VH-VL binders against Rusticyanin (rus). Designs and how they scored, part 11

Target 1, 147 residues: Rusticyanin (rus), of Acidithiobacillus ferridurans (p0c918)
Amino acid sequence: TWKEATLPQVKAMLEKDTGKVSGDTVTYSGKTVHVVAAAVLPGFPFPSFEVHDKKNPTLEIPAGATVDVTFINTNKGFGHSFDITKKGPPYAVMPVIDPIVAGTGFSPVPKDGKFGYTDFTWHPTAGTYYYVCQIPGHAATGMFGKI
Below, E stands for the ipSAE of ESMFold2; O stands for the ipSAE of OpenDDE; V2 stands for 0.75 times the mean of E and O plus 0.25 times the DockQ between their complexes.

## First folded at step 4 (VH-VL)

Design i41 (from i12 with heavy chain S30T Y33F D50Y; framework fv_iratumumab)
Fold by ESMFold2-Fast, scan of step 4:
Structure i41 (fold): chain C 147 residues (1-147), chain A 116 residues (1-116), chain B 107 residues (1-107)
Amino acid sequence: as target 1 above (147 residues)
Amino acid sequence: QVQLQQWGAGLLKPSETLSLTCAVYGGSFTGYFWSWIRQPPGKGLEWIGYIDHSGSTNYNPSLKSRVTISVDTSKNQFSLKLNSVTAADTAVYYCTRGDYFSMDVWGQGSLVTVSS
Amino acid sequence: DIQMTQSPTSLSASVGDRVTITCRASQSIYSWLTWYQQKPEKAPKSLIYAASSLQSGVPSRFSGSGSGTDFTLTISSLQPEDFATYYCQQYWSYPLTFGQGTRLEIK
């Protein structure tokens, strides 16, 4: 399910995030929202997620909204995943985080100027969620954010 | 230890075609963007365009109608042609290697002068 | 096209000074900015990539900061070999564009 994007295509996809930034929080509104997350944009620490040019921001999504998620792996040398769970931190290195409500699974490693991306749709009910990377050690060392 | 060495025409008359070649030593084309950048005397830098290992190109819209960048993988070279030159094309031309972040290897530069 | 504007256009400084050069983009470029140093009759040399990452072999007195539209290059203790012209460059959108340059002169 993973597609390949060139750098200009990655840039175009990042601009489609519909959120509004306030401090370390990205707030979404409306019945349909588009979240675009990247793992690890240039200039950001390994490992981390970026949404709307923020490292591991808290995402505020209206209950009952349709959430379209695009996840792009921009990290040369590493695979990542973007998976949504109700299980909060702290995270152990092993075993894998479970249960997962929605997500991408493991991305390909970027090569030859191309980046793996995939899309999924999620329909949250009210509650607290977290987005995490399932690569062993990544969530344990900070690769997660709150929803 | 990648090095770029460039050569080509230095003196041109208006309406002629500028032709420059850049040879890549110590590395392969794969995984990089190979660009041409120019700098008129006393002025700043202008990006002309790039080519990748597959021959895919992207050109600055201001020059697109006159520019062709090509690659010869058997010789480990890439080349710039700029048609219909005028005095405004007088500049030092650089070939470069770039990745996702920056252009980290530059050729020595070639001064091209266009005069009648 | 994304316009890159540097400030100041030129400045004079003495060895040992802290020098700051600013670069502003006409729209957000995230962290996709490179700083270059160019000495007379030489090709530019990459100093900082991804706004804040030091290029291999570049002295630690050079540092970069910023994101979005506002960026700075700092030289913490100026050395004689640092007198040069400095350029910022965005690689968020094609065509790639450079600032007009900042010429750093000896006092």
Scores: ipSAE 0.013, ipTM 0.601, lowest interface PAE 7.7, mean pLDDT 87

Design i43 (from i12 with light chain L96W; framework fv_iratumumab)
Fold by ESMFold2-Fast, scan of step 4:
Structure i43 (fold): chain C 147 residues (1-147), chain A 116 residues (1-116), chain B 107 residues (1-107)
Amino acid sequence: as target 1 above (147 residues)
Amino acid sequence: QVQLQQWGAGLLKPSETLSLTCAVYGGSFSGYYWSWIRQPPGKGLEWIGDIDHSGSTNYNPSLKSRVTISVDTSKNQFSLKLNSVTAADTAVYYCTRGDYFSMDVWGQGSLVTVSS
Amino acid sequence: DIQMTQSPTSLSASVGDRVTITCRASQSIYSWLTWYQQKPEKAPKSLIYAASSLQSGVPSRFSGSGSGTDFTLTISSLQPEDFATYYCQQYWSYPWTFGQGTRLEIK
């Protein structure tokens, strides 16, 4: 269920994130929150996630909220994923991280000026979670953040 | 290795239409934005608009009523038309290739002079 | 439109000097900023993309930094071929806009 976006559409989606930045934390509030994550956004190191102009930030989300997640792969030449797990670091290079409680699966590699994106809805319960990339080696080399 | 070569109008009278063409050598249109940028003598750079391989365009609002950019993928060319020119349109015009990061390939430039 | 303002408009420097040019955006553009060098009668050449990434073939004495609204281009140990006009450009939001340019001239 991956859709395609042009660069202007990507930028418009990035501005829909409803979080507030403080240091390396993005804090969300309300009954419905929108998280927009990008894989290796221009200006960010490979491999990393960007949320609200921060590299791999900690996301603070209300336990009872409906979380609408948009994930965009902006990394030329590589596929990525955005998957949520209770399993914390360190991560092995292989095999894949499990269990996954919500997520996107593997994105297409950006092609022809188009970027793959997808949406999912997540209903967090209280607890500590992590968002990770399931491409072999990516989480192991730092492509993850805390929720 | 990719090169842009441009040609077209040099000297125009007020009210005429400016027409420039840019040819792409050593690469394809797919995966890029193709822009026109101009620079009046002694002044800075102004983005005119861009087009992708599918023909989708974006224009600078200041020029939108007068500008058309088109693409011919079979010839690896894209073109600029600017209607109703005035002396304020006198500039060097550049065609460019933009990737996701920057405009990394530029044509040689075409001086367009509008005089009565 | 996003306004890009460069400082200084011009500066004089000597070979071997460390030169810093600044660029300010009227609103956050994240890291979507490119620096260009333009020599007389030539098309601009991209130097740095995504605020801090050096273009292939550009000498390592060029570096960029910044994020959000404030950006800098630094040239360590200025060389004779570096005398040129430098432009910043945002491509966060259409229309793409450039700074007014900084002319780097021989002292």
Scores: ipSAE 0.061, ipTM 0.680, lowest interface PAE 5.9, mean pLDDT 88

Design n03 (framework fv_daclizumab; at its last look DockQ between E and O 0.08; V2 from the best seeds 0.00; counts 0 for: pae E 8.9 > 2, placed apart)
Fold by OpenDDE, look of step 5:
Structure n03 (fold): chain C 147 residues (1-147), chain A 117 residues (1-117), chain B 106 residues (1-106)
Amino acid sequence: as target 1 above (147 residues)
Amino acid sequence: QVQLVQSGAEVKKPGSSVKVSCKASGYTFTSYYMHWVRQAPGQGLEWIGYINPSGGSTEYNQKFKDKATITADESTNTAYMELSSLRSEDTAVYYCARGDYFSMDVWGQGTLVTVSS
Amino acid sequence: DIQMTQSPSTLSASVGDRVTITCSASSSISWMHWYQQKPGKAPKLLIYDASSLESGVPARFSGSGSGTEFTLTISSLQPDDFATYYCQQYWSYPLTFGQGTKVEVK
């Protein structure tokens, strides 16, 4: 289910991310973590996720943690999804990925100062995961990250 | 109809201060940031800073950090920008502009501030 | 700071002409926007996100580009289009504008 947020609300939500940035990695600690990811304006050369202002960063999350994920679409030009999978790259133009946790679906496009966002909870077991956008071509061109 | 209406032109002496107002209407004031941009005569546009009317958080261009103070009054849907220690080079048209995450989509009509001895 | 450099600074053209304005960024960015400003008036948003047409803007306006090079194109210049155009990046703070391109009558 998608909800709407104003710009100030989006900014506030972004600050709720509990991770710490080091290089291209965002490291989370504790039993409960909050990941806030945004689909941003088309990056060079393609759209990307942003966490703590990092493009498609690797997320280091403790196994067994409760992960609250907030996904926000801040790309005015396109819809996006945030799906977690064990399937790694490369991704086809049509990825057809069945997420291992509740998928976000395709986000609405920002309109009238409102931004679509959604949230879900994930309990990862040990292993490697990826977060991807299932909009055609997005993951194939790099809109994904490692967990 | 979204609209930003700014206060009138100001003529100030060097060393004085001026406070420009920007009244918003036609939209939820706290749903957008309010930016301030200046334009010296015959020159381009310079971003001064913005305020989040919800809570009053601000961001400034370092160039103007000691020059401009941006505030907002939610009860009146009005944003303010105060310029201190005015100098001749502060002479410019000052604009307020509603901003979303991407751009400034609605602008005030501008306020000319003239600093002259 | 990210510097935006437009070219040319001044452009003389006639009605019906195809006009292209370039904006170069000092670093690779997205979040590029174009504004139009007429004398004595506030800037008006034309293009957002490099290539998206703002509501109400004529289709003769278009934007393209990525990385460090962006362009605004007017396919067929109309009398109402004589103005100064600015690019602006929203990639990082401080927000910065190009120095402007004045499109004037030849």
Scores: ipSAE 0.018, ipTM 0.624, lowest interface PAE 6.8, mean pLDDT 91
Fold by ESMFold2, look of step 5:
Parts: C-alpha cells; sequence; structure tokens
Structure n03 (fold): chain C 147 residues (1-147), chain A 117 residues (1-117), chain B 106 residues (1-106)
C-alpha cells in the first residue's frame, strides 16, 4: 500500500493540503478535507511531523468530516508512522497508543531518491485526537501533534 | 521567469533600523519559503531565518532573533526583513532566497546595508 | 547547531586540474548542498542533496559523501570555475554554511 515518489512528486503532493495556517494551527473546513503530512522535511528538526509547513501543528478539523490523509516520509535513513489516537502526551519510548483509530503503520525508509507515501481516509467523531509516530523514541522526543 | 528583486543599497547610522524588500515574480509566492542570508564584507554566508508567506510563520537563527524581523505581504508578493538597533557589524550584503523543502534555488541580487557613523 | 567545516579555505589551481573540496559536518546530516559564488554575485545552487546536479550545471562538477563527510569535485577545471564554493546543510535549523573555499588561478 506504500507507494514511491520522486522529489518533484513529493513537492507536488505537499501543495495539495487544503488547510489554512494561523499561528501553530492548521484549520480545515468543509465536509471533505485533505491533510498532507510529512515526516521531517528538510530544515525541520528530527523527529517531527510537518503539515502545511508547520512543525507538529494543531489540526482543526470539522467533526464528521471525511478526512483524506496523505503521509510522506522524507526522512532519509528512518522509517516513520502517522497514526491517530485519543491517547495524549506524554509518551513513553515505546508508545502505547491503543486504540489506533486511523493511520499508516511504518513507512519504508527512503532510498535511491525515492520517498514512500500512502493515503488513508478517516471519519472523526467530535473530540481531541493526536497524531503520533510509533517509531521507538520519536513520540517521547516530540513527534506528535494534536487534532 | 522566476525572479527576486531586492530594494537598493542603504547607508544607515548606528542605532537606526532598515527594512529591506524582496519582490517575487514568476511563481506562486505562497508556495515557497523566503529565506534571508547575510554576507559580511569578505566573509561567508550566514542564514538569518525564513518566512512561509502562506501563514506568516517564521524561523530565526537564534543569533538574529533580537536583530531581524521577517515579514511578507502576499498581496504584493513581497518579503521584508527589518534590522533594528543597527551596529557597524551589521554592515553586510543581505540576500533573499526562495526555498522549497530541499534547497534554496533562486536568490535575489543582494542589498548592501552599510552602517556608518 | 551543526557546524560545517570546509577544507581547504583557499586553493590554487590551473585550468585542466582535478579539484576536490571537502566539507565536514559536526554531526550526521542527510541534506547537504553546494553553492558557487563569484565576486559581486549571489550564490548559485550547484549541487543539491550531496550529488544531484542542478539544471544547467556542467557535468565536470560532481558531489559525493554522506553522514559527516562530503566532497565536491571538478574533474577538469575551466576558466569559469574560479569562484568561491560553499557547502550548506539543509537538515536542521539553524541552516548553516561552510566557511567557503576560494578556488584561485595558480
Amino acid sequence: as target 1 above (147 residues)
Amino acid sequence: QVQLVQSGAEVKKPGSSVKVSCKASGYTFTSYYMHWVRQAPGQGLEWIGYINPSGGSTEYNQKFKDKATITADESTNTAYMELSSLRSEDTAVYYCARGDYFSMDVWGQGTLVTVSS
Amino acid sequence: DIQMTQSPSTLSASVGDRVTITCSASSSISWMHWYQQKPGKAPKLLIYDASSLESGVPARFSGSGSGTEFTLTISSLQPDDFATYYCQQYWSYPLTFGQGTKVEVK
């Protein structure tokens, strides 16, 4: 289910995020929203997620929306995941975030100029969620954000 | 074509401020970071910081966080950098550079700021 | 902060020489670039991601390396190649450049 993208293709995918940035929040509207998340874009601290060019932003998504998520791992040498849970921080080195309500599982490690990406669809109920990387140590070191 | 055109050279007195502009054309302004880089006379390059024009978020080199303020006006496709409390060591050429996630691929022509008594 | 250290700071070379410039990072990095700068001009992106040539860059330029050690090589120096070269890590903020290597006419 993981696909490969070249660098130009990654740049094009990042442009498709439909959110609007305000401070450290990315706000979405409408019944169908598109979230494009990356693991550790160049110039961002390891380990982190980036959505709409913000490090680990809070995502505001309408309750009941259909959420199409694209996750791209741009972090050479490392795998990552983008997994959604109701379990908030702090996280242990080996995170325990059951139940996982939606997510990607572990990405392939980027190699040979190719970057792994995948998509999933999520239908949130009202409430607070977190997106978390399950690679050991990443969430404990801050690789998560709030929804 | 993609182009970054900076404002002209400035001569300033110590303690004053200066605002350098960088007008972008030939691409979607809000789709790229705008970085600022300085080069003191005879010296190397130093990264000052960036702005993402799509939301106004900024990152600064800690060395410059109390010196530089980076802004952007998406209605005019123009980024700005204001330097405050100018000192002689702030004399340098200041470049704007368009950055994608992976490199700084287009640079402005540079703006010489000279701080003289 | 990740320090980028170039070697040598200056080198003298003749047209036709093979020129090698090195860049060391103080810790392991994944995104590293090379820039060329001529006097009075803005830097020009030459090589991105350690080894990929920017469009329009002559094939005599090449880059290699990973982790903490990187090289820029000019296989046969041409008159247009006398310039200052900078490495840059584009991995961790603050972004940092090497101190530069000036390639001069011998």
Scores: ipSAE 0.007, ipTM 0.606, lowest interface PAE 8.9, mean pLDDT 87
Fold by ESMFold2-Fast, scan of step 4:
Structure n03 (fold): chain C 147 residues (1-147), chain A 117 residues (1-117), chain B 106 residues (1-106)
Amino acid sequence: as target 1 above (147 residues)
Amino acid sequence: QVQLVQSGAEVKKPGSSVKVSCKASGYTFTSYYMHWVRQAPGQGLEWIGYINPSGGSTEYNQKFKDKATITADESTNTAYMELSSLRSEDTAVYYCARGDYFSMDVWGQGTLVTVSS
Amino acid sequence: DIQMTQSPSTLSASVGDRVTITCSASSSISWMHWYQQKPGKAPKLLIYDASSLESGVPARFSGSGSGTEFTLTISSLQPDDFATYYCQQYWSYPLTFGQGTKVEVK
């Protein structure tokens, strides 16, 4: 379930992403990769995901890798989710996206200097996936990215 | 011991260009943004833009997008800000500042750029 | 652009006084910081995320507020505190600062 982090802890977690940025893509390598995603970092539009300093980047993950995902909600006033699906865009306002192959479910709203975060482990097979927020309206207005 | 050391004061003629450097030490250069902020004499602070030295992506205040160019050299841990087509209104102290996603925490000592005939 | 407006622009105070500075944003923001600047020196980060003290900052400094209205308080002014204070929004580009509040000797 969801845990709480202070801002210094959030900053430390964001540095644990193992990917390398090139353009609008974050590329991962090795047998174990760590993806750290945030919603919504200062300076970025609502709603969006950030990995490193990129808005909704494409994530390139080696087939067969163990993927450790950390998702942190830094968007004061709003809840979000980070859910992985094979269903591509477009998404409806009430998306009811099926199937969700891995994900977080709905985050708490940040308050009192604390930010909700959660971890999950995912073992992808080769293919195209998308990460998406299932809060109504969010995916429909662009809160998703490609894997 | 995080430190940002900027190049020395410059006196330039109107219409010329100036390039200010900011050398970083005591931390991983590619793990932080480098911001540039100016302050005209007796005035407040004005944000110019930043660079992510990892990959070189930039963000500019639109007021400066055709005037300032921010670059970084990972091999020397140095960020640069170049201003072109200088006018007297560009006379200011120019600061570099290290930032993460949430704040700027460490600032350089400042570089006075004077534009005069 | 988000405009940050500070009040007052200048404040005269004596050592031991409680000093209060306000900062108003032209639209709701979620991230803002306070800086202290002494003559001839670079600004120093004082308070981040509206209310968190930066490491090494004395406890007499505190910040509060959310949305559009923010306050910096110095509970008992010390000689070292005569300086100009700036608020900054770190929510939307371009990043913007308030015009500054100069705290000077009465």
Scores: ipSAE 0.577, ipTM 0.853, lowest interface PAE 2.2, mean pLDDT 91
ESMFold2 (binder alone), look of step 5: mean pLDDT 93; pTM 0.943

Design n05 (framework fv_iratumumab)
Fold by ESMFold2-Fast, scan of step 4:
Structure n05 (fold): chain C 147 residues (1-147), chain A 116 residues (1-116), chain B 107 residues (1-107)
Amino acid sequence: as target 1 above (147 residues)
Amino acid sequence: QVQLQQWGAGLLKPSETLSLTCAVYGGSFSSYYWSWIRQPPGKGLEWIGDIRHSGSTNYNPSLKSRVTISVDTSKNQFSLKLNSVTAADTAVYYCARSYWDAFDIWGQGSLVTVSS
Amino acid sequence: DIQMTQSPTSLSASVGDRVTITCRASQGISNYLTWYQQKPEKAPKSLIYDASSLQSGVPSRFSGSGSGTDFTLTISSLQPEDFATYYCQQYHSYPLTFGQGTRLEIK
């Protein structure tokens, strides 16, 4: 399920995010939304997600939209995941967050200048969601954001 | 063809604030990291920090307490402020673009001299 | 911080010589390394990115190799315009760090 990308390919994929930034929120419009998230993008703290050049931003998605998610692990030396849940913080260190409504599962660890990425499609009902990393301790120490 | 042009004060006294601005012409501002790099006379290069279109910044820990980098996206400009300067801050200051991999476009450089 | 150490700090060479400059990182940086050339009173110019990829417009006599901690820049047949200072730089981790430079001087 996981594909590999070089640095220039990662850069090109990051530009495919269709959101617009306002403060710490990324707002999406239209019937089809493309979210591109990276794990620990260079210049961002461990552990964190980057979306549209923001750390762990709140994502605002229109009701009824089809959401195409691309997740790229850019964190050299570590695996991560991008999983969506209705369960909000705080998160426990050891137990896996459950239930997960959509997501990627665990990425490979980047090596030799190659980064794992995958995509999935999500059809949310109206409501509040969170995106989290399922690696033990990561969501507990801040690797999550609000939708 | 993308060009960087920089300007700002060249002569400062100790304790003053250094202020430089860099303008980006002929290309996209939003896809890149925009950095300040300095070089004391006869010495090597030191990265100061970078900023992205979103306003997200990274600073060299050695300068973090004194440095601020800001963007004006409406003008495609980014600026450096360095507080409480001393003679050790005397250097040529460059603005530069990176793609995360290399500094591929550089401004012309600004000599900043700090003297008592 | 990742320390970048270049050797030699200076060398003298003649036109036509093969010149090799080395750069060592204090920890593994994969291939996340750029080489720059700087002439007096000018901004640096990028020569090689991703340790071995030649920047557009740079002469083919320049080449780079290495991965992990040990890297080399080679100039296969030195030309008069190549006398300059050369810097390596890692972009694996913040803060971005440069080597101290290698000054290439005419013999």
Scores: ipSAE 0.043, ipTM 0.661, lowest interface PAE 6.4, mean pLDDT 87

Design n07 (framework fv_daclizumab; at its last look DockQ between E and O 0.07; V2 from the best seeds 0.00; counts 0 for: pae O 8.6 > 2, placed apart)
Fold by ESMFold2-Fast, scan of step 4:
Structure n07 (fold): chain C 147 residues (1-147), chain A 117 residues (1-117), chain B 106 residues (1-106)
Amino acid sequence: as target 1 above (147 residues)
Amino acid sequence: QVQLVQSGAEVKKPGSSVKVSCKASGYTFTSYWMHWVRQAPGQGLEWIGYINPRGGSTEYNQKFKDKATITADESTNTAYMELSSLRSEDTAVYYCARDLWGYFDYWGQGTLVTVSS
Amino acid sequence: DIQMTQSPSTLSASVGDRVTITCSASSSVDYMHWYQQKPGKAPKLLIYEASSLESGVPARFSGSGSGTEFTLTISSLQPDDFATYYCQQYYSYPLTFGQGTKVEVK
């Protein structure tokens, strides 16, 4: 279920990410982890994800943690998704990337100062994952990161 | 009511360092990124980098990566930029600027840093 | 890095003139802004997102364009408008500004 946020609410949500940046990696700690991802934040070129002020960073999550994900589409005029898969790159333009282990599905297009966002909870098993955008061509052209 | 007040002018010798401050008031300091931009005498604007005051994450123009260090102190609502190994080419007015949503809606008044022997 | 190039670098004009300043990006940018700077002062935001007028900025200022070509127009130049104007892209880091266009008295 997608909700709508105003710009001040988006800014407040971006601040809730609990990670710590080191190089191009965002490292999380604790039993519950909050990941806040944005699609095409200002300064981050189309198509890309932003997490904790980094473009498509590698996310390091502790084994056994509960992961609360908030995804916000900040890209005016375009839809995006944040979906988690075990399938690594390279990605085809189509069809959709399968299997998906958790994710958001397709976001609404932002308009008139309102941005779509949604939350989900993920309980990963140990291993390597990737976050991807399912819009045709986006993951193929770089809209993904490693977990 | 939003104000960015920068520290006063500095005259420094080559090889020294300088730390410029930018004190924010009239808004929630941690809710907006703060950028630093310089302007050499008679020249245009050049972006140095930014800091997210919540958590202290930074991004730099590669040209300034080894020259500038940007920090923030939440307890005093103050952003800082330290310039090391000063050269005459670093003589410029340095501005802090608040990032509303990918654009700079408020700027500090500027701090002139003069590097001379 | 995206290079922003302004034209002209200097423009001589009279009060009441229509003034047009252009900004060309070396690659497509979807997010650019215009700033005004008066001597001895910090820059001031005029236009954000190519065409949105900042609060408190007179309606004689307007922006247009997309992709790689952008224009700032002052429909009827006033004495307060003699200044240097800068375009800026905020599409990709590092952020870059145009070299500036100085609008001076004819």
Scores: ipSAE 0.273, ipTM 0.763, lowest interface PAE 3.7, mean pLDDT 89
Fold by ESMFold2, look of step 5:
Structure n07 (fold): chain C 147 residues (1-147), chain A 117 residues (1-117), chain B 106 residues (1-106)
Amino acid sequence: as target 1 above (147 residues)
Amino acid sequence: QVQLVQSGAEVKKPGSSVKVSCKASGYTFTSYWMHWVRQAPGQGLEWIGYINPRGGSTEYNQKFKDKATITADESTNTAYMELSSLRSEDTAVYYCARDLWGYFDYWGQGTLVTVSS
Amino acid sequence: DIQMTQSPSTLSASVGDRVTITCSASSSVDYMHWYQQKPGKAPKLLIYEASSLESGVPARFSGSGSGTEFTLTISSLQPDDFATYYCQQYYSYPLTFGQGTKVEVK
């Protein structure tokens, strides 16, 4: 499920995100899109997600698109998850997020200069979704974003 | 504007300990891992270990696991490395270095630790 | 542990010379980083990820290589370039450096 990457490989994967940045929003177009999300890239605050080098951006994705998501945990010393839900903020320290529409589950902690990553495919219907980290305390302190 | 300022040189007797500090400024201390690297006189660079200043998790080169203890104080933006049971072979310049993307983009000025009877 | 071996250990050169330093890894690494160190100073990052120049590094410096063999080149040596150069891998722990290459005035 989870694969390993070196930092150069992580950088290459980050470049594959197909979105376009405007302010704090990353906008996707077309029938097939690739979202590359990271947990706490170097230089970003803990805890956070980054997509296209933006902290916790709003993602605008066409309804009915095939969404290929790559999630990479770059946060040395911590595990994270990237899970999609219709339940919006605020979140409790021990989040009860049900249902999870799509997601990764908990990543391994980076070790030996390697970082865990995984992929999943999601077929959204129209509506508002959120991406969250289910590690206790992370979503409550801001590790989430809107779709 | 990023700066890593280390504590001053130390002269120590064998068997004693020393604690070297590395004060960070110009960036968010807890967002980057801090490494320690040593350089014995006339020799090359050796990696000692690192700390994630958020939460204090560490990893060590096995060579130094019983020699060095790395800590950080988030309230003062300062990393520390303590060397115990000092021997003459521990005489070296000790550097702190910030980890950006698997490479060290900023280094402290170095702290000379001299172990002499 | 991944052993990094630099060649040569010492290099005598004149201003204007083309200088080439190699770094060999005992097993494949994705990338190599290069540092310059002058006497009494901390190391300074020159090249990251084999071939990318750090900000403020003169264009006469270049890096190349992959796998186990990497090269740092100075196209026309300047007086400021007399220093010791280290390669470094971050492929696996423990992180390791080459033994250094001292570039001295001829």
Scores: ipSAE 0.020, ipTM 0.612, lowest interface PAE 7.2, mean pLDDT 87
Fold by OpenDDE, look of step 5:
Structure n07 (fold): chain C 147 residues (1-147), chain A 117 residues (1-117), chain B 106 residues (1-106)
Amino acid sequence: as target 1 above (147 residues)
Amino acid sequence: QVQLVQSGAEVKKPGSSVKVSCKASGYTFTSYWMHWVRQAPGQGLEWIGYINPRGGSTEYNQKFKDKATITADESTNTAYMELSSLRSEDTAVYYCARDLWGYFDYWGQGTLVTVSS
Amino acid sequence: DIQMTQSPSTLSASVGDRVTITCSASSSVDYMHWYQQKPGKAPKLLIYEASSLESGVPARFSGSGSGTEFTLTISSLQPDDFATYYCQQYYSYPLTFGQGTKVEVK
């Protein structure tokens, strides 16, 4: 279920990410991690994800961890999703990604000073994953990252 | 329709405490931060602090950190501000205000707190 | 703290006049917001994010500016516009307001 947040609340939520940035990688440690991702923060290129103000970073998450994901759509005028899959690039304009192992589904579009956000929990097993936006054309144009 | 309704005017003695309430309606209470702003008679607006009703996190103006305590009750959609150790200088109208994008789109009607011997 | 100074503090004008209020910030801010307040009433949002007109606010109100200098303009002052106006920043804590500009009848 999507919830609503104000811009200041969004800013506060972004700070709850437990990862550490190094280059283009955000590294998480511990048994429980919190990933906070936004879709196209103000000033960032469309379309993209941001974690710790990094565009589409690689997320290094320990296998077996409990991952609490918070996804926020901050892109005025557009919907987005944050979905996790083992399917890597390239992605078609009309993505047929199966399976999605965890994710948010399609977000609402920001409206009336409110941004949609949602949470989900994920338990990754060993392997490589990707986070992608399933809105047509977004992943195909680079809106995805590696986990 | 969004409404913020504050408690009534208070007259207090120096050294006492007062707790002002702000009941919100017409929107999801926990989705917006609630701020408190003070206005002394004939003076401008001063920011006191805010609360995130979702979880209760707060931020205060250092000027009021030892004066004001902001709380919220999600079950009643009500934000509170308690002022302690009241002095005559605390005499003012106190407003609650909803935070939208870093600006305040809705305000309570204000609560006059008068501190006098 | 970011200090904001409005100019003028008091402005006498007549109906139909073009009125300009300036807010100067001690440091650069992303946006400035403007409020109108009448005696005995709570402030009312007029302009947000420097230039966006709040719903229901007459089109005679406008805002502009960036960095440290922002302005609120009333293209043609109406009787309902005599009030005190405040600018506000939300760039950093503590949040701060200008000292206010009282627009009064000449």
Scores: ipSAE 0.014, ipTM 0.608, lowest interface PAE 8.6, mean pLDDT 93
ESMFold2 (binder alone), look of step 5: mean pLDDT 94; pTM 0.954

